# VH-VL binders against RNA-binding protein 26 (RBM26): the designs that were tried, part 2

Target 1, 75 residues: RNA-binding protein 26 (RBM26), of Homo sapiens (Human) (q5t8p6r532to606)
Amino acid sequence: TKLELRKVPPELNNISKLNEHFSRFGTLVNLQVAYNGDPEGALIQFATYEEAKKAISSTEAVLNNRFIKVYWHRE

## First folded at step 1 (VH-VL)

Design p2 (framework fv_spartalizumab)
Fold by ESMFold2-Fast, scan of step 1:
Structure p2 (fold): chain C 75 residues (1-75), chain A 119 residues (1-119), chain B 113 residues (1-113)
Amino acid sequence: as target 1 above (75 residues)
Amino acid sequence: EVQLVQSGAEVKKPGESLRISCKGSGYTFTSYWMHWVRQATGQGLEWMGNIYPGDSDTNFDEKFKNRVTITADKSTSTAYMELSSLRSEDTAVYYCARDYEWLGYFDYWGQGTTVTVSS
Amino acid sequence: EIVLTQSPATLSLSPGERATLSCKSSQSLLDSGNQKNYLTWYQQKPGQAPRLLIYWASTRESGVPSRFSGSGSGTDFTFTISSLEAEDAATYYCQQYYSYPYTFGQGTKVEIK
């Protein structure tokens, strides 16, 4: 249910912007910016696996930025 | 408010190396990619490579990969481009340019550094 | 590498005339996900650094006069100056930021006669 973002520009790595993008795929139960001390990292947790799978399978660039990388947490 | 200021003109001989600096100010230096682009007299623009100063991640055009080194110093908000084994074909104006929010187009450019390589 | 081909090489026009510049890409610059074209236009005057005019193929940069516009999608892009002014004499470059290495077209020189 957890996705990890890397290479998020710090100016885009804020709760409001990430919630706006990811809430379109499902219900967010946890959202952490600067995850694990990385100012370019974020953790996105959905209520269900299917919602997380929709988000990671999307071809839409996160916040219109193709350099932001989305991974399953625990890669 | 945002400025990119480059080091001054260089005159070099073939076989020498050069190092050009680009100092950023008025923004968070570590949050934006910095690119290097060159332009030979009367010619078009040529992308050389980029660096993300936050973690020193770099990308290069393969034609420059063996001769170009791009580095960044967070404490001085300065990016550097070194080009080795200079040839007459390296005579150009070299620009640094800031990436707009990781999107890949350049909203601010340095003033340019003229490099002449001649015997 | 993506090749951008600009035409014509030179346009010589009078003030008030419309300038139409072409940029053609060797492969599509349209992202299937976000439906955006990764194409910019820059203006460069002699002795100066390039200036960003248009990004995302058709979005005008802040402070850029409304007479400048961009259009097109995929592989075929157009840059238009609706009514040329003397200060528009410059070389105009398209650039793609779809994939590394980033590449520029060879430029179109706009001269005012």
Scores: ipSAE 0.006, ipTM 0.646, lowest interface PAE 13.0, mean pLDDT 86

Design p3 (framework fv_spartalizumab)
Fold by ESMFold2-Fast, scan of step 1:
Structure p3 (fold): chain C 75 residues (1-75), chain A 121 residues (1-121), chain B 113 residues (1-113)
Amino acid sequence: as target 1 above (75 residues)
Amino acid sequence: EVQLVQSGAEVKKPGESLRISCKGSGYTFTSYWMHWVRQATGQGLEWMGNIYPGSGSTNFDEKFKNRVTITADKSTSTAYMELSSLRSEDTAVYYCAREGYYRSYFGMDYWGQGTTVTVSS
Amino acid sequence: EIVLTQSPATLSLSPGERATLSCKSSQSLLYSSNQKNYLTWYQQKPGQAPRLLIYWASTRESGVPSRFSGSGSGTDFTFTISSLEAEDAATYYCQQDYSYPLTFGQGTKVEIK
């Protein structure tokens, strides 16, 4: 249920912007900016696996920014 | 060494579909983004979309999203662009162009020769 | 979407003259994390595919002659050919690599008299 973002520009790495983008794929139960000490990192947790899968499978760039990368969270 | 070879010219009627191929050689096909860019006669360049063949990830310009499909076949090192519901305004030269995953920030370094597409009644 | 505006539309000069081309962006192309401007320049000769000349606004692609240069930051960018050669007759396009959709300017046609 957890996705990890990398390469998020600091000006876009805020709870409000990330919530607006990812909430359209499902219910967010956790959202952490600057995840694990990375100012360009974020953690996105959805209520269900299906919602997370929809988000990571999207052909849309996150916040219309081509630098932001979405991965399945490991651990 | 690096080469992108596109399929030949197409003449289509309005309402038909178009499928263009772009075969890469001389590099690791799955490690580089492939873009599709078109140019109408006497007009500028227009970005359509791209694909990263290693993952299948795609991005599109919204004006083409409902009509364009971009795919890649790793076994033949070939990218495909399919455009449906053709209109006369789709008459253009269509290019494929390469950039690497880490080099996506650098622009498109190798281009196919172009495929001329004419859509007329 | 980011709009790029190029000027002039056409530039007609003699060999040896300096060509200066402008590209203006509707929003900043400066990526704060690495301080790079994601603006690229291409050359297109009639009947040919475009050729990459400059990336990161000012970095020359390998094999590109030193007479070609780029400058600028944020929203205002310039492409310069310090001393025109006959082979430089082409249309030059700027392109932003900052966000999707990727967009091109409308081009500046450089003619050699």
Scores: ipSAE 0.013, ipTM 0.682, lowest interface PAE 8.2, mean pLDDT 86

Design p4 (framework fv_spartalizumab)
Fold by ESMFold2-Fast, scan of step 1:
Structure p4 (fold): chain C 75 residues (1-75), chain A 120 residues (1-120), chain B 113 residues (1-113)
Amino acid sequence: as target 1 above (75 residues)
Amino acid sequence: EVQLVQSGAEVKKPGESLRISCKGSGYTFTDYWMHWVRQATGQGLEWMGNIYPGSGGTNFDEKFKNRVTITADKSTSTAYMELSSLRSEDTAVYYCTRGFYDYPEWFAYWGQGTTVTVSS
Amino acid sequence: EIVLTQSPATLSLSPGERATLSCKSSQSLLYSGNQKNYLTWYQQKPGQAPRLLIYWASTRESGVPSRFSGSGSGTDFTFTISSLEAEDAATYYCQNDYSYPYTFGQGTKVEIK
C-alpha cells in the first residue's frame, strides 16, 4: 500500500500538494515528506493495494512535473 | 527498552560552538528519525531539526539553518547536534527525541536533556 | 509557518476538578486525505523531559490514563483532564505535526492548589 516518491522539488514536497494529487486515486492513510532523509523524497500510503496500484500506474505527471518518479516502497 | 542517553551539561562563552551527543539503544538506530528540540529558560519548546541516520539526511528550522549541524554515527548509534556562534539566548535544555517508524513526528521517546549555559 | 496559541497561560485548580486547555492554530491542521488532525499533546513535569499524551488531536498514547482527552478539528483544539490528580501538575504543550517546521504552543501550566 506504500509508494515512495523521488525527485520531488522541495517546494512541491509538502502534505497539502501531495495529498491534492494522490487523493484522487484513493484514501491516503499516511504521508511523509522528506522521507528517508531525502529532501526530495516522500512516502505515500493508501488504505488499499488497489488504490496504490492505480496511483503508480497513472500516466499523469505528479503535480505537472514529469521528473517526479513513483516507486513501490520496499521495507 | 528504547533509551536515548545524552551527554552532560555544558558551560560556554558567546561565540563558541556547542556539540551534544545522543546515544540510542534498544532499537535499530538507522531506521528512525532523530530530532533535536530545545527549551530556553522561561520559554516553550522549539524544534531545531532532525536526521535520518540510515542516509544522513537532515531537515532544519530556518531559524537555526545557518548555525546548526546534525550528524549521526551508525557504528556507535549516536546522533550529534552542533550549534555554532553561541549567544546568551541559546541558554537552554537541549533534548534529543525519537518518534515511531511510520509517524516520526510523534515524539514518544526523549533523552534526559542537556543543560547548556551561555554566558560571558 | 504555523503558530500555535495556547490559553490560559496558567490554570490553578483543586484535585477532582476538570481542567480545560485551549490550543489554536494559525492554519488548519486537518489532513483531508485521512481526515486526521496533525496536532499532538505533551505533558512536561518540572525537571523532566516532555511525555507524549495524545496524537491525531484525540487518540491517547498507550499507557495514558483515560482522564486525559483531546478534541477539536482544523484550527481549534481542546485538551481536557476530567478529574485532576496531584500528579497532573505540569505544563502541557500542543504541537503542529502537519508541516515543517514542527512548532509548539507556549504551554499551559496546570497547578494544584
Scores: ipSAE 0.009, ipTM 0.655, lowest interface PAE 13.6, mean pLDDT 86

Design p5 (framework fv_spartalizumab)
Fold by ESMFold2-Fast, scan of step 1:
Structure p5 (fold): chain C 75 residues (1-75), chain A 122 residues (1-122), chain B 113 residues (1-113)
Amino acid sequence: as target 1 above (75 residues)
Amino acid sequence: EVQLVQSGAEVKKPGESLRISCKGSGYTFTSYWMHWVRQATGQGLEWMGNIYPGDSDTNFDEKFKNRVTITADKSTSTAYMELSSLRSEDTAVYYCARLKYPYWGSYYFDYWGQGTTVTVSS
Amino acid sequence: EIVLTQSPATLSLSPGERATLSCKSSQSVLYSSNNKNYLTWYQQKPGQAPRLLIYWASTRESGVPSRFSGSGSGTDFTFTISSLEAEDAATYYCQQYYSYPYTFGQGTKVEIK
């Protein structure tokens, strides 16, 4: 249910902007900016696996920025 | 152009198994859930199950339990639904339908196959 | 499982009249976290696959005429055709996608006199 973002510009890496974008795909239960000490990183957790799959499968650029990358979170 | 094309009509005897196909084209097959829905003559729609072709994750209605199997072949962009131990009550039109993933998320079917008519009789 | 009950079973009306269809859910399909109702409406004509008309209870699919609308929240939903046209003769189904298994109502048949 967890997705990791990389290469998020610091000015866009805030809870409000990321919540606005990712809540379109489902319900967010956890959202961490500057994840793992990376000022361009974020962790997005959805309530369900289907919601997370929708988000990662979307061809829409995150916050209209094609350089932001979305990955499944790996422990 | 998104298109779902299903295999042709089937005539079966009770106790046999059914296998029908649904070939997707015009979109990224592995990024959309494929669902199976049936409709008995003069009756309503009944959801059977789904598959996410990207990782073969499946969900089923419990009433079909050990009788239904849904699979997908990424190389041919084709989903399959197999129903075993057929009964006369399984006589229906079977549809495949894809679940849309628009910008604001989606949980509805935007494209449907043409349907496969299945008759189960002695 | 969530049971959807539609009423009436059949509506027989003349062109230009308003059709009002009901769909009642055995439990709420409103998800409080995103404030969305996980309810759709489909149109099905004889020999054809269903066609999506309304999703999120009240959002009209692209290309669907404005005479079709949906309303309601939680357990009680309404689908309205403001001015019936001959081409609207069909069976209309509500469907929930709040939880598995996905379920459909039994349908309301709209006939044009």
Scores: ipSAE 0.000, ipTM 0.592, lowest interface PAE 14.7, mean pLDDT 83

Design p6 (framework fv_spartalizumab)
Fold by ESMFold2-Fast, scan of step 1:
Structure p6 (fold): chain C 75 residues (1-75), chain A 122 residues (1-122), chain B 113 residues (1-113)
Amino acid sequence: as target 1 above (75 residues)
Amino acid sequence: EVQLVQSGAEVKKPGESLRISCKGSGYTFTSYWMHWVRQATGQGLEWMGNIYPGSGGTNFDEKFKNRVTITADKSTSTAYMELSSLRSEDTAVYYCARGDDYYLWEGAFDIWGQGTTVTVSS
Amino acid sequence: EIVLTQSPATLSLSPGERATLSCKSSQSLLYSGNQKNYLTWYQQKPGQAPRLLIYWASTRESGVPSRFSGSGSGTDFTFTISSLEAEDAATYYCQQYYSTPYTFGQGTKVEIK
């Protein structure tokens, strides 16, 4: 259920903006900015696997920024 | 040991559809983008689209959007590119290529398939 | 879409000579967030798939000989072969990966006399 974001510009790496984008795909149960000490990192956790899968399968750029990358969270 | 192997040459008539496969080996197939690029004889390279097999997310060049479909089969580590309503202008060598967002960042194509020659003529 | 213009179309040089190739982008390829240029260079020999030589405008891919180098930033980029070898006869393409659709230049053909 967890997705990891990388390359999020610091000005866009805030709870409100990320919630606005990712809540379109489902219910967020956890959202951490600057995840793992990375000022450009974030962790997004959905209530269900299907919601997370919908988000990562989207071809739309996150917050209109193609440099923000979405990955399945490892481990 | 990392390798992309494409299906063989195709000869088609205008109006038919084309389906090319690209089998990856020696790496984690679901962790890399797979791109499709074509090249007409003696001409330059043209990006058609890509897929991230781990999610199924795809992107296309608008020139191809109504005719191109890109899919991936995780169980066989194989990506497919289908091009419909073929025209003589679609005669080209079609390549698949691996892109690595995590390591190389932002889609540099480090491994390429050998190419599939497609001829479309009446 | 971002347009890449390469020049010259063809270079005909002798072994040992320096080859200088240009690639100009219609838009800046420099991302301010990481200060990197999203430009690559590929080598393609007749009958073969392209081979990655340079990424991030100036970073040489592993195994690529030191005679190949890239430079430039923003909209103007240069690819240099400091001393041509016979095996360097090929067409060289620049490509941007700043935004989709990814685009290539038209190519510069390097011929060895």
Scores: ipSAE 0.006, ipTM 0.656, lowest interface PAE 11.5, mean pLDDT 85

Design p7 (framework fv_spartalizumab)
Fold by ESMFold2-Fast, scan of step 1:
Structure p7 (fold): chain C 75 residues (1-75), chain A 123 residues (1-123), chain B 113 residues (1-113)
Amino acid sequence: as target 1 above (75 residues)
Amino acid sequence: EVQLVQSGAEVKKPGESLRISCKGSGYTFTSYWMHWVRQATGQGLEWMGNIYPGDGSTNFDEKFKNRVTITADKSTSTAYMELSSLRSEDTAVYYCARSGYHYLTRYYAMDYWGQGTTVTVSS
Amino acid sequence: EIVLTQSPATLSLSPGERATLSCKSSQSLLYSSNQKNYLTWYQQKPGQAPRLLIYWASTRESGVPSRFSGSGSGTDFTFTISSLEAEDAATYYCQNDYSYPLTFGQGTKVEIK
């Protein structure tokens, strides 16, 4: 259910902007900016796997920025 | 001064595997992408893939996906490219090249290149 | 994948002449958010690694002589050497910097007579 973002510009790496983009795919239960000490990192957690899969499968650029990368979060 | 130094020339037989190293110095290794680009004799440039050493993220051209592995060792500031199941068509000069991490400026423009590693695949 | 087509294949000119090289993309390389074209130009001399000359279609890399310039937008790009010098004999490549996989044109060889 967790997605990890990398290469988020600091000016776009805020809770409200990321929530606006990712809430279109489903219910967010957790959202962390500057994740794991990375000022360009973020963690997005959806309520369900299907919602997270919809988000990562989207071809739409996150916040209209083609350099922001979306990955499955790995333990 | 930024410098990329590659390992020496290789002579291989079809079916063998190739491993080339690229050692970076003079910059923060984990803050730049490292690309691998090859060039067959008399031919143009062909991008194979890249790695961001800071997190191990990789991208590949699909034509190499089943045969190429790109890794990086942060402790030695060295990137590696391994190509398996070699064919005569893999005979080429292989280059490593870095590109900026700063997405607002250079993106993947490759500003510094290694000297190249000549690889010959023949029976 | 994005296909880049360069022309001419070979250009043979005398010192002091203007060289004009074309690069055409199968898809637009214009990124709408910043209005930049993600097209890069490299110079490669025989036996040497490529050298970055221009990024964002028209921005010269630091240390690159002013006689080198790039222009164009979307799918049609031009690389110009305003007054050829003997040291400019090389193959010039354009490169898609817009999306993966990164791709290169086949190159234009510039020869000095």
Scores: ipSAE 0.000, ipTM 0.632, lowest interface PAE 14.5, mean pLDDT 84

Design p8 (framework fv_spartalizumab)
Fold by ESMFold2-Fast, scan of step 1:
Structure p8 (fold): chain C 75 residues (1-75), chain A 124 residues (1-124), chain B 113 residues (1-113)
Amino acid sequence: as target 1 above (75 residues)
Amino acid sequence: EVQLVQSGAEVKKPGESLRISCKGSGYTFTSYWMHWVRQATGQGLEWMGNIYPGSGGTNFDEKFKNRVTITADKSTSTAYMELSSLRSEDTAVYYCATYDSYEFGYLDYYFDYWGQGTTVTVSS
Amino acid sequence: EIVLTQSPATLSLSPGERATLSCKSSQSLLYSGNQKNYLTWYQQKPGQAPRLLIYWASTRESGVPSRFSGSGSGTDFTFTISSLEAEDAATYYCQQYYSYPYTFGQGTKVEIK
């Protein structure tokens, strides 16, 4: 259910902007900005696997920035 | 304990520039956003912008665009706010503020800690 | 930008009385993912920096007396002082940290008679 973002410009790496983009794919139950001490990192957690899969499968650029990358979170 | 210490009072003329410092101690300076807030005499509080010192990333209220520059020096744990093209309406007390809370995996951005304030007077 | 409107502008009350302050937001401050309202309340006395009293709309900051409380959700928020003390004379501000730019209400001045 967890996705990790990388290369998020720090000025875009905030709860409201990330929520605005990712909430359209499903219910977000956790959102961490500056994840793991990385100012360009974020962790996005959806309520369900299908919602997370929908988000990562989207071809739309996150916050209209094609350099922001979305990955499945590895623990 | 977290402490923020700001530079001293300034008196300026319209058209000049202002530079205020805010030195942090008692926390990991590079891991938390530092905010700048001002208050004109007898008026309310106004958020100006912030900086994440670890990366130098900044956010500003658009009304200050083109006049505000916020920077941070990691080696001295000091943030700076520069305001150019000063006008009489920039007469205010300027504060730096930060937080050190972390809950549910979120960084909490309410202002637990404030500097003492820097009084700035801009008059002809 | 999100606009916060506080009322009343001024409250003049006697010690022991209840003070009720309102803060209304132009849009919801409730984040559905964590069910938290991104609203704080600060106390400011003349010549001093603001002091955080309440965060997440209703959570009291450590060391803040229990007579101070916050309530509300979404767009309508209330700050209450259950029994005023002389030391509570101050201006109280609400602030949102839901989105940039962060914004404050215009403040409510509490005077003790």
Scores: ipSAE 0.006, ipTM 0.630, lowest interface PAE 12.5, mean pLDDT 82

Design r1 (framework fv_rosmantuzumab)
Fold by ESMFold2-Fast, scan of step 1:
Structure r1 (fold): chain C 75 residues (1-75), chain A 119 residues (1-119), chain B 111 residues (1-111)
Amino acid sequence: as target 1 above (75 residues)
Amino acid sequence: QVQLVQSGAEVKKPGASVKVSCKASGYTFTSYYIHWVRQAPGQGLEWIGYINPSGGSTGYNQKFKNRVTMTRDTSTSTAYMELSRLRSEDTAVYYCARDWYYESGFDYWGQGTTLTVSS
Amino acid sequence: DIQMTQSPSSLSASVGDRVTITCKASQSISYEGSSYMNWYQQKPGKAPKLLIYAASSLQSGVPSRFSGSGSGTDFTLTISPVQAEDFATYYCQQSYSTPYTFGAGTKLELK
């Protein structure tokens, strides 16, 4: 259920902005900015795998920024 | 040019520990995971674990979990794998390899580090 | 853990032949149109080289005579036509879940 974002500009690495973008795909149960000490990293956790799959499969640029990358989070 | 360059061969006695390095160049070190894989003489490939160089998070194969530690130094773009309490069955070639995400596979590998554990 | 059963363990071929290597996962490694299967080539004394990722995607720089197919639990690597430099050991690998697991390998030998 967890996605990891990379290359999020620090000015966009904001709980409110990321929540607005990713809540379109489902219910967010956890959202961490500057994840694991990376000022450009974030962790997005959805309630279900299907919701996370919708988000990562989307062709929309995150916050209209093509350089933000979305990956499955490794546990 | 993307390169992963590993430290040289090691000979250890049972009970010792070994620390292998993997120096990355030609790409942004923190953008790719580093995996460690070993191969015993004449045998197949066995996955040990990974490290995310960006934040230092790790995932280990349960078989090695209480003997392996993976670290990195972002200032030198170097990943490390330390294996402790060595046994003769740890004799193998140890490889580092990089990975972008789940579907991309391990696209670049280090040349390998030979470890021999004998009394 | 997901077990990867690779067959055959060895096969002999001549330059120009078509060869197939099969890999079977102990459970599905596909989800919603994606298959988490990779294929590697290894020559003696060398590190493995990625050939195919995501079951059927050809790695950049790898010749088109290599192809991958399959989904769910059953996957195939095809080499056609075999060239002299293709005599090597081939490994499949799942990346669907940790721990990542490899097949036991297939040694392709010259007849």
Scores: ipSAE 0.006, ipTM 0.649, lowest interface PAE 13.1, mean pLDDT 86

